# Designs tried in a protein design chat: miniprotein binders against a9bab2. Part 5

Target 1, 221 residues: a9bab2
Amino acid sequence: MRQRLTVSESKAIFHKEFPFVVPAVYRRLVDELIVELNLLKNQERFVADGVFAIGLTSIFLDFTKGYKPENQKGILLEAICKCTGFSASNLEQIALEAKKLANGLNTNEIKSLITDNNRDEKESTYKLINKNNHYSRIIAIGIYKLVDMQSNGFNKEEATENSYLDLVNNFGYTKERVEKDVNLYKSSLDKIEKALELIEMNIKDEKRRNKERVSRTKPGQ

## First folded at step 21 (miniprotein)

Design i4
Fold by OpenDDE base, fold request of step 23:
Structure i4 (fold): chain B 221 residues (1-221), chain A 120 residues (1-120)
Amino acid sequence: as target 1 above (221 residues)
Amino acid sequence: SDEELYQRAESLKESGQFDQARDIFSRVVQRYPDHAKAWRELGRTLQEMGDYQRAVDSFRQAISMNPEDVDAYKRMAESLREEGQYWDAIEMYWAALEINPDDDQIYAALEEAYALYYED
């Protein structure tokens, strides 16, 4: 049995796989993902399915919109996955397949799919959408994003801000729990966006001050 | 002296005489409400006694006076976990890690707190 890695051991592997400095504003994201993925890898009822993959990739994408240089983001996700025993490329592929499936289905059809998948006890077939998967914030965000992707498709039924809650019970979770975690996600995302805006403003101000200083020192030669 | 009372309470706590330690720490924080260490040690004494709610309140006072006290954050998280406040415990562990990002023991405790949060 592969000895369960501690979070500290996973972090040590991360530093080997990602040889660049993570900017301070993104350190919390990286650490949170390492902790959660390390935990989930060791849960018996956990399946890295399409909903999970959508959740993980969406969280990473949303929180790294301002990450520079852009070419390091792929390496960063790969390092986070490798240090916790996941494959970034596999999860991205699974997420894409799940998105394609969801884009072709309305909310009621997704409900039916979840229900039908529970009846077919066929042990052997990997399912993109599973009921009663080990719960995590990543799964909650996966459900939220799955419904959001449908609303951007042809069936413009005004996805109300809470349309994702209609699927929660079908997945085997409580609406209150999922809503809490989704709201925490939204709040955290808003905080990081505001922080990034502030950083950008400070950089612009510093550049302006430096230009002014250089312009003042040149006339005296 | 105030320092003598504090040291006496520390000695009592270390010897497992928690009731007496609690009483003395309570007197110290009443006389010196800005004494951050006394609030922390009162919280720790209460935690050992199983009075987790009062421990949390004491740690909150300690943190408000000394926001760099890693031990107060860690102990507050532990007490919150015992009270079933798993999310608040998680946030306190993260606050501790912002101060000390290489603390392996806090990461282990944090992972356990996440496990409890997801099982509830």
Scores: ipSAE 0.808, ipTM 0.903, lowest interface PAE 0.5, mean pLDDT 90
Fold by ESMFold2, fold request of step 23:
Structure i4 (fold): chain B 221 residues (1-221), chain A 120 residues (1-120)
Amino acid sequence: as target 1 above (221 residues)
Amino acid sequence: SDEELYQRAESLKESGQFDQARDIFSRVVQRYPDHAKAWRELGRTLQEMGDYQRAVDSFRQAISMNPEDVDAYKRMAESLREEGQYWDAIEMYWAALEINPDDDQIYAALEEAYALYYED
């Protein structure tokens, strides 16, 4: 049995667990993760497995690259997870275990891990990389990042960009759906990167104007 | 005059005569394409008629003229959802939250829209 929280209730817990101001540029990221995690925790077929954990931690890391102060990032992720019924440290451990399992494997070898459904003999593998988990864009990014990690070891740059699509049907999803969500992720990441660039440019312009204003009002030089 | 036509279309919409309201609102926006309120009310009328794609188009015009119209974003999202355009609906709900960040109904609608998006 599980307690179902509304998004508003989860957000109230978040603000208690993260008693700092979230800069405006990151508010959509935080709120969107809370909405999605709140949804997923109540889905019957959902499992917070290794691919999901890789996806979640990768999304968070990619979108918070410019986050200041740096020492609040861990607290931020912990608050997002806790307010929706997840453990950040558990998810980070599961992500590491899944990365270790897939380390050095090519796409076809990873396919063998996905299709292994023998819970009695490979229960840890079933827990880490599962077929037919409840779909989400977080899983889509997990699949994308899982392949990108292994392809770097083979130095096949042309194959790495789209080779993740070869695994998608083995996970029980359609290539069209996963590719769409990966492309949306890339577009969203580009938008936040451009927004951060504009913020830094406005800060520079404001500092320059303040320096010029002070210089104009500084008589007797 | 267009103002008299607008008021008549509003009265027709309120009395449930949506076909006539739609036709009059369409004439108003054709002559006055910057009339944000007429675009929004045309969109509302089309929603009542179940013409969700034309409702989306009308709300998009209203938003273009008045980008702070929270109701237009929410109704556009609802119409997009009815058309199965779930990610576009999600984006409109986020746009509404940019204007009104504490709206619990929009967060509930977002969670439902993500559920529909993932099931599709």
Scores: ipSAE 0.734, ipTM 0.861, lowest interface PAE 0.9, mean pLDDT 86
Fold by OpenDDE base, last read:
Formats: C-alpha cells, sequence, structure tokens
Structure i4 (fold): chain B 221 residues (1-221), chain A 120 residues (1-120)
C-alpha cells in the first residue's frame, strides 16, 4: 500500500518536478490544487472520472490564462498531478473523451446516462461519468463545465446560467452545495483576473516611465 | 499597572483558571482596545472554554491590529471548524499560509478542514 503522502511531502515532490519559480499570483492556485488532489487521492470513494478530469483541467486552464512563459503551463500541470499521484496526460485524455461524449448529448440524455450507469452493477468497468463520486469543488466545477459545453453545441436551447443545477441531483449531490462551490469558483476567478489586469497595468506604466526617462537623458545634440 | 493585569491574566490562563483569565483579559481589551496580544490571548482563553464564537470575534480583532499574526489565524480557523464553519476555517488557514508558506502543521489542519467540508 503506497504510504499516504502528506501535503508537505507532495509539495517537496512538486518542487523537484517543477524547477521553475511560480509567479506569486499563481502560488495559491498551485497549493490549493496540491492540497485538494492529495486529499482526494486518499479517499476510497473517489474516482478520477471524466467529470473530475473536466473540472481539474478547466480550473487549471481558466486560472492560468495569463501564465508566462506559456510553455511552462504543461510542465506545471504535470508537476501538480505527479506530486499527488495523478497523471496529467491521462486526465487530459479522459477530459477530452468526456467532452466529446457530452457534446453529443442533451441534458436529458446525460441524466439517463448517469442513471443507467448506476444500474450496471458490474464493478469492473471504468465509467467516464459516475454517480456518487466523492464530492469536491473540482467535481462541482466539472458538472458546471460539462453543461456549459453542451450549451455551445447545436441544441442551444435556452441554457440558463443555472442549467447545470438540473443535473446535480442525478449525480447524487445537493443543489445548494454545488451552487455554493461554483459561485466560489467564479468569485475566485474574477479575483485573479482583476489581479492580473492590475499587474499588466503596472508593467505598462513602468515601461512608459522608463521610456520617458530614457528620452529625457538623451542630450540634445 | 496595565502590564501587571495582563501578566496576571496570562498566569491565570497558564494555570487553567480560564474564567478569571477571561475576565481580566476582557477588562484589558476594554480599556486598551488596540492591545493586539490581549485580544489574541482572550481568544485563546475563550477557545479553551469552548466559547468558539466569542473566540473568533477576539481573534478577528487581534488580526485587524496585527495582520501577520499566524497564530491568531490558525486559532481562528480551529475555532471556526469547531463551529462547523469549515469554509471560513479553510480561508483562515490559507491566510496563515500566505504569511508562513512552509508550515506543515497548518497544511495538515487545512487538509482536515477540506475533508470536513466535503463530508458535510
Amino acid sequence: as target 1 above (221 residues)
Amino acid sequence: SDEELYQRAESLKESGQFDQARDIFSRVVQRYPDHAKAWRELGRTLQEMGDYQRAVDSFRQAISMNPEDVDAYKRMAESLREEGQYWDAIEMYWAALEINPDDDQIYAALEEAYALYYED
């Protein structure tokens, strides 16, 4: 039995796997993912399925839009996954498969799929979408993103901003809980976007000031 | 002297005389509302007494006066957890880690708080 890693041990592995400096604005994201993934890895009822994979990859993508250099983002996700006993490449593949499946199904068909998956008692086959998976904010966001991806397909029925809540009970969770965690996600995303905008503005202002300084130091020949 | 009152309260707290310590710390913070340490120690006393709501309020005052008080954040998080306010506890642990990012004990407590948050 692989001895359960502490968060500190996982962080030590992360620093080995990611030999670059994480910008300050992204440190909380990285640490938060390490804590949550480390916890989930040790939960008996946890399955890294399609909903989870969509959630994780979407969180990472949304919160790292401004990450520089861009070529380190893949290495960063890999390091986060490795230090917590996951495979980034596997999760990305699973997420892609789940997205493809969801794009072909309407909300009712997804409901049916979740229900049918519960009837097939055969324990042995990995299911892409599971009911009663160990709950996490990552799962909540996965459900949210799964439905959001459907709304961009051909059957744009009036997907309201809260259409994801209609699936929550089918997954075995409460609407209140999932809604709370999705709202926290949105709020956190807004916060980081504002922070990044401020950083960019400050950089532009500094560059402007430097240009002005250089222009003033050119002696009029 | 005010310092003597504070020291007396500290001694009472350390001896397990929490009721008396609480009363003296309460007087100190009423007289000196900017005394950050007195607010923190009042919070600790209240926490030991199981008065977690008032402990949280006291720690909040301590943090407002000293925003780098890692111990106050940690103890506030612990008190919030005892009240079932798991998300708020998580946020306080994160605040503590922003100050001390290498605190293994806080990470352990944070992971437990997440576990409780997801079980609820």
Scores: ipSAE 0.807, ipTM 0.902, lowest interface PAE 0.5, mean pLDDT 90
Fold by ESMFold2, look of step 22:
Structure i4 (fold): chain B 221 residues (1-221), chain A 120 residues (1-120)
Amino acid sequence: as target 1 above (221 residues)
Amino acid sequence: SDEELYQRAESLKESGQFDQARDIFSRVVQRYPDHAKAWRELGRTLQEMGDYQRAVDSFRQAISMNPEDVDAYKRMAESLREEGQYWDAIEMYWAALEINPDDDQIYAALEEAYALYYED
């Protein structure tokens, strides 16, 4: 029998592990990750492999750019993972190992990693680059980010924005599904970046008005 | 009066006379297109009848008139889900949570909507 947490129970654990206020602009990110991770934890075919770990850590980093105070950022990721039964440090290590494995490889070389059954893996529970893992939007972003790392590879021709679609079938997914989820991700990221820009502009405007008010001196006479 | 007509439609809905309630609520919103409660009750009536696409349209009108109507967001999400529009349903559940963030039923429904989205 599996002991499954409801989202409500996971959120209760989250608040114990993160005893700070989450700024409103990040609330959906946090809650959505908790919902999705709670769902995935209960899926029998799901493996928290290297591609999933790259996806999760990339999503978190992309959406928490500018998170203040900075010292709470690591505690936040740890709380999100712990309340859903994952280890943030383990996932970060697996993501780093998968990034090292894919570093400097072109798309065709990465395809070989996905179909190669001769890879020696010390951790028996997880593989770094798994074929036919339980699909999620998180793993879609992991695939997308593998190609993005190629664009930064030393002395490699930069990949096009759509080159990640060449890998999708090798993972056992459809191009249409992954492309849809990557586009939803990009749209969500654009929305939070615009929201942060507006917040910053409003703060600067309030500070400017306060500075102008304070700098005015009554003549006294 | 329109209040009497509205109250009759509500009574018909509560008694299970959904086709008659729908017809009267439709007349009310046609005459008074800014009547947020009538749009919401029309959507609920259409939902009971299994007309989920028209229910979504009615809830959208109710939301445009009263953006704080958590019930309209939740019911719109349910109707979208029944139509197979799973990502749109997910977005409506998040909109409901923005208004009422402590609703455990919405979080449970949201988890189910993600499951359906991934299975599709």
Scores: ipSAE 0.724, ipTM 0.864, lowest interface PAE 1.0, mean pLDDT 85

Design i5
Fold by OpenDDE base, look of step 22:
Structure i5 (fold): chain B 221 residues (1-221), chain A 120 residues (1-120)
Amino acid sequence: as target 1 above (221 residues)
Amino acid sequence: SDEELYQRAESLKKSGQFKQARRIFSRVVQRYPDHAKAWRELGRTLQEMGDYQRAVDSFRQAISMNPEDVDAYKRMAESLREEGQYWDAIEMYWAALEINPDDDQIYAALEEAYALYYEE
């Protein structure tokens, strides 16, 4: 039985796998994901399915939009996954497969894809969208993003902002719970976007000040 | 003096006389509402007494006066957890970790708080 890693142990592995400095604005994201993934890995009823994978990859993508250098994002996700016993590449693949499966389907058709987590059924397709998976905000966001992605497709007209709530009961969760976590996600995303804007403004101001200083120190020849 | 009253309350707290300590700490913070330590120790005393709601209020006052008080954040989180306010507890643990990012005990408590939050 692989001994459960502590968060501290996972963080130590993370620093080995990611030899770069994480900007301060993204440290909380990294730490949150490490804590949650470490927790979920040790839950008996947890399955890293398509909905989970969509949630995780979407969270990472949305919160790292301003991350520089961009080429480190992949390494960062890999390090987060590896230090918590996941595979980033596998999760990305599973997310893609789940997205493909749900592509072009309406809410009712998606309901039909939600299957009971019968561990014994060998059929690969039934493992992508599980009912009664161990709940997490990552799952909640996965449900939200699964529906949101469809609304951007052909049937844009009928997808309301809260259409994802119609699937929540089929997943085995309460609407109130999922809605709360989705709203918290949106709020958190707004906060980080505002923080990034402030950082960018400060950088611009500093650059301006430096240019002004350099221009003043050039002796008029 | 405020210091004498505070020390007396501390002594009572340390001796396990929480009811008496609470009374004195309450008097201290009423007379000296800017006494950050007294608010924190009042919170701790209330926590020991199982009065978690009042403990939270006291810790909130302590934090308002000293925003870098890691212990106050941690104790507030613990008290919130006992009141079933798991998300608020999580936020307080994160606030504590912003000040002390290498605190293993807080991470352990945080993970447990997440577990409780997801079981609800």
Scores: ipSAE 0.813, ipTM 0.904, lowest interface PAE 0.6, mean pLDDT 90
Fold by ESMFold2, look of step 22:
Structure i5 (fold): chain B 221 residues (1-221), chain A 120 residues (1-120)
Amino acid sequence: as target 1 above (221 residues)
Amino acid sequence: SDEELYQRAESLKKSGQFKQARRIFSRVVQRYPDHAKAWRELGRTLQEMGDYQRAVDSFRQAISMNPEDVDAYKRMAESLREEGQYWDAIEMYWAALEINPDDDQIYAALEEAYALYYEE
């Protein structure tokens, strides 16, 4: 049996796999994902299914929209996954398959995709969309994104800000718990977007000050 | 003077006379509400007495005066955890890591706090 890695041990592996500087604004995202994934890896009831995979990849993409250099984002996600015993490429494929299954479906149709985990039925174990997976905030975002991604002109009339709550009991969770965690996620996303706006404002201010200094400096006469 | 009262309260805290230390620290912060060290030491004294909610309030005041006091964030998180306010404790541990990012003890405390949060 594998021993549980500490967060510090996983961070050591992360820095080996990602030998670049992580900008300060993204440090909490990286470290928090490592903490949460370490916790989940050793949970007996946990499966890395399609809803989990949608949640993880969506969280990463939402929080790294402004990440520079762009070409390091894939390496960053891979390092976070590897240091906690997950495969980024496998999770990305699982997320894509779950999105394909749910594509264009309304909430009632998505309910029929939610499969009860039957320990006696081999090929149905750990399907892409599972009832009663081990709960985490990552799963909460997966449920939220599953509904949010399926909006179109006709189905938009059924998709409100809280439409994902109609599915929560079908996954085996309480609406109160999932709504709380989705709202925490939205608040955190708003905070990082504001932080990135302030960083951009400071860069513009410094560029303006530097241009003015260069323009005002005397010739070397 | 306030310095003499502060030093006396600190000595009483070190000798385990927490009720007396709390009384004097409370007097110091009432007269000098911007005294960051006195707020922090009041919070530590209240922690030792098991009065975690008032400890949190005292640490919050200390942080308001000195937002880079890593010890105040860590102790506030510990007190919040004792009160069952696990998400608030998690946020204080992250605030401490913003100041001192390589504290292995805080990462261990975070993993335990997340586990408690999910068991709620």
Scores: ipSAE 0.666, ipTM 0.828, lowest interface PAE 1.2, mean pLDDT 85

## First folded at step 22 (miniprotein)

Design l2
Fold by OpenDDE base, look of step 22:
Structure l2 (fold): chain B 221 residues (1-221), chain A 120 residues (1-120)
Amino acid sequence: as target 1 above (221 residues)
Amino acid sequence: SDEELYQRAESLKKSGQFKQARRIFSRVVQRYPDHAKAWRELGRTLQEMGDYQRAVDSFRQAISMNPEDVDAYKRMAESLREEGDYWDAIEMYWAALEINPDDDQIYAALEEAYALYYEE
């Protein structure tokens, strides 16, 4: 049994796998994911299924929209996954498969895809959408994003902002819990977006000031 | 003097006389509401007494006066956890880590707080 990694050990591995400086605005995201993934990896009832993968990849994507350089994002996700015992490439693939499975389905049809993970059944078939998976905010966001992606498809007209809540009980969770975590996610995302806007404004102001300074120091021809 | 009262309360706290220490710390913060250390130590005393709600209030005051008080954040998080406020505890641990990002003990406590939050 691989000895459970501490968060500190995972962070040490992360720094080896990601030899770049993480901008300050994204450090919280990285640390949160490392903590949560490290925790989940050691939970007996946890399965890294399609809903989880959708949640994780969506969180990462949404919170790294302003990340520069863009080419480091893939390496960053890979490092976060590796240091916590996951595979970014596998999770991306699983997320894609789950998205394909749910594509074009209404909420009722998605309910039929939710299956109990009877771990006791040696059934070799990896289930993409599991009932009663170990709960996390990542799962909550996965449920939210699963339905949100459907609303952007052909059946836009009937999907309400809270349509994801109709699936929550089928997953084995409470609506209140999932809604709380989704709202916290939205709030956190808004905070980061505002922070990024402020950073951009500050950079623009600094560039302007520097240009003004350079223009003043040019000796008059 | 405020310092004499504070020292007396500290001595009482260290000797395990928490009820007496609490009374004196309370007097100190009433007379000197800007005494950050007294608020923190009052919080610690209340925490030891199992009065976690009042401890949280005291730590909040301490943090308002000293926003870099890692210990106050940590103790506040611990007290929130005991009250079952796991999300608020998580936020306080993160606040502590913003100041001290290499604190392994806080990460361990944070992970436990997440575990509790997800079991609820």
Scores: ipSAE 0.812, ipTM 0.903, lowest interface PAE 0.6, mean pLDDT 90
Fold by ESMFold2, fold request of step 23:
Structure l2 (fold): chain B 221 residues (1-221), chain A 120 residues (1-120)
Amino acid sequence: as target 1 above (221 residues)
Amino acid sequence: SDEELYQRAESLKKSGQFKQARRIFSRVVQRYPDHAKAWRELGRTLQEMGDYQRAVDSFRQAISMNPEDVDAYKRMAESLREEGDYWDAIEMYWAALEINPDDDQIYAALEEAYALYYEE
């Protein structure tokens, strides 16, 4: 039986570990990750494996692309992980190991990496890419990113936008569930990209108006 | 006239006469479709009667008229959850948190909604 933290308790730890203001545009990302990680930490069948680690780190990087100041991003991820009982550095290492294992593989080759967990297994591959891990949208993105990563390698012509669906049943999930969560992820990315573009346009507009005001007053007649 | 009908329906709801309250609130919103409070109270009445689909529709109208109504978002989320629309419920809970952050009860409801979403 694991020690269960409430979201309120996890958020208190987060604010201790991240004593800076989180910009409003990123607040839901942070809070939603805390809620979901708190839930997952206490699930009996959950394993923080390579697919999960790829999913979590990818979600964080994609959604924080515009985060300022840049030097706080690592502190932010560490605080999110620590307040929910995870280690960001450990997860980043596991994600790198899984990426190296899958690098340049086609979908059929990746299928051979997906293994059942067994308590007596000693090979590290069985710990990196597991069948029947506790489902989450983070895992869904991890599966999607495995295929997206191969499309940037030497087998890029075999991958299509929906090639990740070929792997879903091998992981023990339904295509319908994973596709829904990947589409929600893409939609959420579009929304935050649009929000950041509008913020940038407002800043430029304000600077243009201030420059116009200064040019009318500074060279006084 | 709409104020008198609204007050009558409120009294009926408060006394537990939900069918009568629903009928009167329905007439108020039919005649005055921009009456945010009547839409919200119609939704609450339908929720008490277990008609979650119509409750969601009524709360949506209330929110379109008054987007600051935290209670309408929370009750809409509860009704959506009862119908098995877990992702839509999650989104309504986040909308409520946008208005009233750090509500521990909403975070607890979110955890439950995410768990339900992933199980089915």
Scores: ipSAE 0.639, ipTM 0.821, lowest interface PAE 1.4, mean pLDDT 85
Fold by OpenDDE base, last read:
Structure l2 (fold): chain B 221 residues (1-221), chain A 120 residues (1-120)
Amino acid sequence: as target 1 above (221 residues)
Amino acid sequence: SDEELYQRAESLKKSGQFKQARRIFSRVVQRYPDHAKAWRELGRTLQEMGDYQRAVDSFRQAISMNPEDVDAYKRMAESLREEGDYWDAIEMYWAALEINPDDDQIYAALEEAYALYYEE
């Protein structure tokens, strides 16, 4: 029986797998993902399916838009996944497959797919979209992003901002719960964006001050 | 003196006389509303008494006066969990970890709080 890793043990592995300094603004994101993934890995009813993979990859992408240097982002995701017993490359592939599937289906077809997948519970076949998967904020975001991706395709006109809520019950969750977690996600994203803007402003101001200092020291020749 | 009253309350708390300790701590914070430690210890006393709502309020006051009080954040989170406020508990654990990022016990408690939050 693989001994369940504690969060602290997972973090220790993370530091071995990611030999770079995580910028302060992204530390919470990293820690949150480690905590959540560590928890999920140990849940019996958890399946790392397409919805989950879309959620995780989307969260990571959205929250690391300002991450520098860019070449470390892939390594960062790999380290987060590895320290919690996941494969980043596998999840990215699954996410891509799920996106492709969703882009080809309307909301009703997705509903039908979720329903049908419950009937053919032959234990042996991996399902890309699962009903009653262990709930997490990552899955909530996955549902949200899945529908958002559809709206960007064929039926732009009918997709309301809350269209994702129409699928929530089909997945086996409550609308209120998913909506809460999606809103928390949006709020958190806004906070990071604001923090990054402040950091950029401070850097610009410092550069300006330095240029001004250099310019003042030149006239004395 | 304020210190004497505080020490008396601490002694009562340590001896398990929570009702009496609560009364004295309440007097201390009434007379000295800026006494961060007294607010925290009042919260702890209330927590031991099972009055989690008032404990949370007391810890909130302690934190407002001493924003680096890791224990107050942790105890507030614990009390919030007992009240079923799992998300708020999670946020308080994160706040504690911002101050003490290597606290393994807080991470364990945080993971449990997430588990509870997802079981709702």
Scores: ipSAE 0.817, ipTM 0.907, lowest interface PAE 0.5, mean pLDDT 90
Fold by OpenDDE base, fold request of step 23:
Structure l2 (fold): chain B 221 residues (1-221), chain A 120 residues (1-120)
Amino acid sequence: as target 1 above (221 residues)
Amino acid sequence: SDEELYQRAESLKKSGQFKQARRIFSRVVQRYPDHAKAWRELGRTLQEMGDYQRAVDSFRQAISMNPEDVDAYKRMAESLREEGDYWDAIEMYWAALEINPDDDQIYAALEEAYALYYEE
């Protein structure tokens, strides 16, 4: 049995797998993901299913939109997954499969799918969408994003901002809990976007100042 | 002097005389509301007494006066956990880690707080 890693041990592995400096604005995101993934890896009722994979990949993509250089993002996700005992490539594949499935189904069909999956507990087959999976913020975001992806497909007309709440009970969670975590996600995303805007403004100001300095130091021939 | 009163309260706290320590710390912070250490130690005393709500209030005052007080953040998080405020506890642990990013004990406590948050 692989000895349970502490968060600190996982972070040490992360630094070996990601030999680059994480910008300060993204450090909390990385640390949060490591903590949550490390915790989930050790939960008996946790399944890294399609909903989870959608949640994780979506969180990572949304929070790293401003990450430079772009070519390090893949390595970063791989390092986060590897240090916590996950496979980034596998999760991306599972997420893609779950997205494809969701894009082909309406909300009622998804509800039916979740319900039917609960009856077939006996089949040893991996399910992309599980009821009563160990709850996490990642799962909450997965549910939110799953519904959002449906709305962008065939059923654009019925998608309200809170349409994801209609599936929450089918997954075995409370609406209040999922809504809270989704709202926290949105708030956190807004915070990082504002921080990035400020950083960009500061960089532009510094560049302007440097240009002005260089222009003043050119001796008039 | 304020320092003499503070030291007396500290000695009482260390000897396990929490009720007496609380009374003196309360007097110190009443007379000197900007005394960050006194607020922190009042919080710790209240925490030891099981008065977690008042401990949280005291730690909040300590943090407002000294935003780099890692111990105050950690103790506030612990007290919030005891009150069942798991999300707020998580946020306080993160605040502590922003100051001390390599604190293994805080990460362990943080992971446990997340576990509790997800069991609710």
Scores: ipSAE 0.816, ipTM 0.907, lowest interface PAE 0.5, mean pLDDT 90
Fold by OpenDDE base, last read:
Structure l2 (fold): chain B 221 residues (1-221), chain A 120 residues (1-120)
Amino acid sequence: as target 1 above (221 residues)
Amino acid sequence: SDEELYQRAESLKKSGQFKQARRIFSRVVQRYPDHAKAWRELGRTLQEMGDYQRAVDSFRQAISMNPEDVDAYKRMAESLREEGDYWDAIEMYWAALEINPDDDQIYAALEEAYALYYEE
């Protein structure tokens, strides 16, 4: 049995796997994911299924939109997964499969799928969507994103902002918990977007000031 | 002197005389509301007494006066956890880690706080 890694040990592995400097604005994201993934890896009732994979990949994608250079994003996700005992490539594949499945199903069909998966105790086969998976914020976001992806395929008009809550009980969670974590996610995303905008504005202002300074030092004006 | 009162309170706290220490620390912070250390030590005393809500309030005052007080963040997080405020505890641990990013003990406590948060 692989001895449980501490968060500090996982972080040490991360630094070996990601030999680049993480910009300050993204350090919290990286650390949060390492803490959460390290915790989940050690939970007996945790399955890295399609909902989880959608959640993780979506979180990473949403929070790294401004990350430069872009070619390091893949390496960053790989390092985060590897240091916590996951495979980024596997999770991306599982997420893609789950997205494809969800895009073909309506909410009622997803409900049925979750229910049916609980009855077949006997099939040792990996399921993309599991009921009563160990709860995490990542799973909550996975449920949210799963429903959001469906709304893009069907008539956009009827999908309310809270449509994801209709599936929560079928997954075995409380609406209040999932809603809280989704709201925290949205709030955090808004904060980072605002921070990035501010950084970009500051960079533009500095560039402008530098250009103005250079223009003033040209001989002949 | 105010320093003598503070030192007396510290001595009482260290000797386990928390009720007496609390009284003196309370007097110190009333007289000197900007005394960051007195607020922190009042918080610690209250925490030892099991008065976690008042401990949190005291730590909040300490942090407002000294935003780099890692110990105050950690103790505030611990007190919040005892009150069942797991998310707020998590946020305080993260605040502590912003100051000291290599603190293994804080990461361990943070992971436990997440575990408790997900068990709710």
Scores: ipSAE 0.816, ipTM 0.907, lowest interface PAE 0.5, mean pLDDT 90

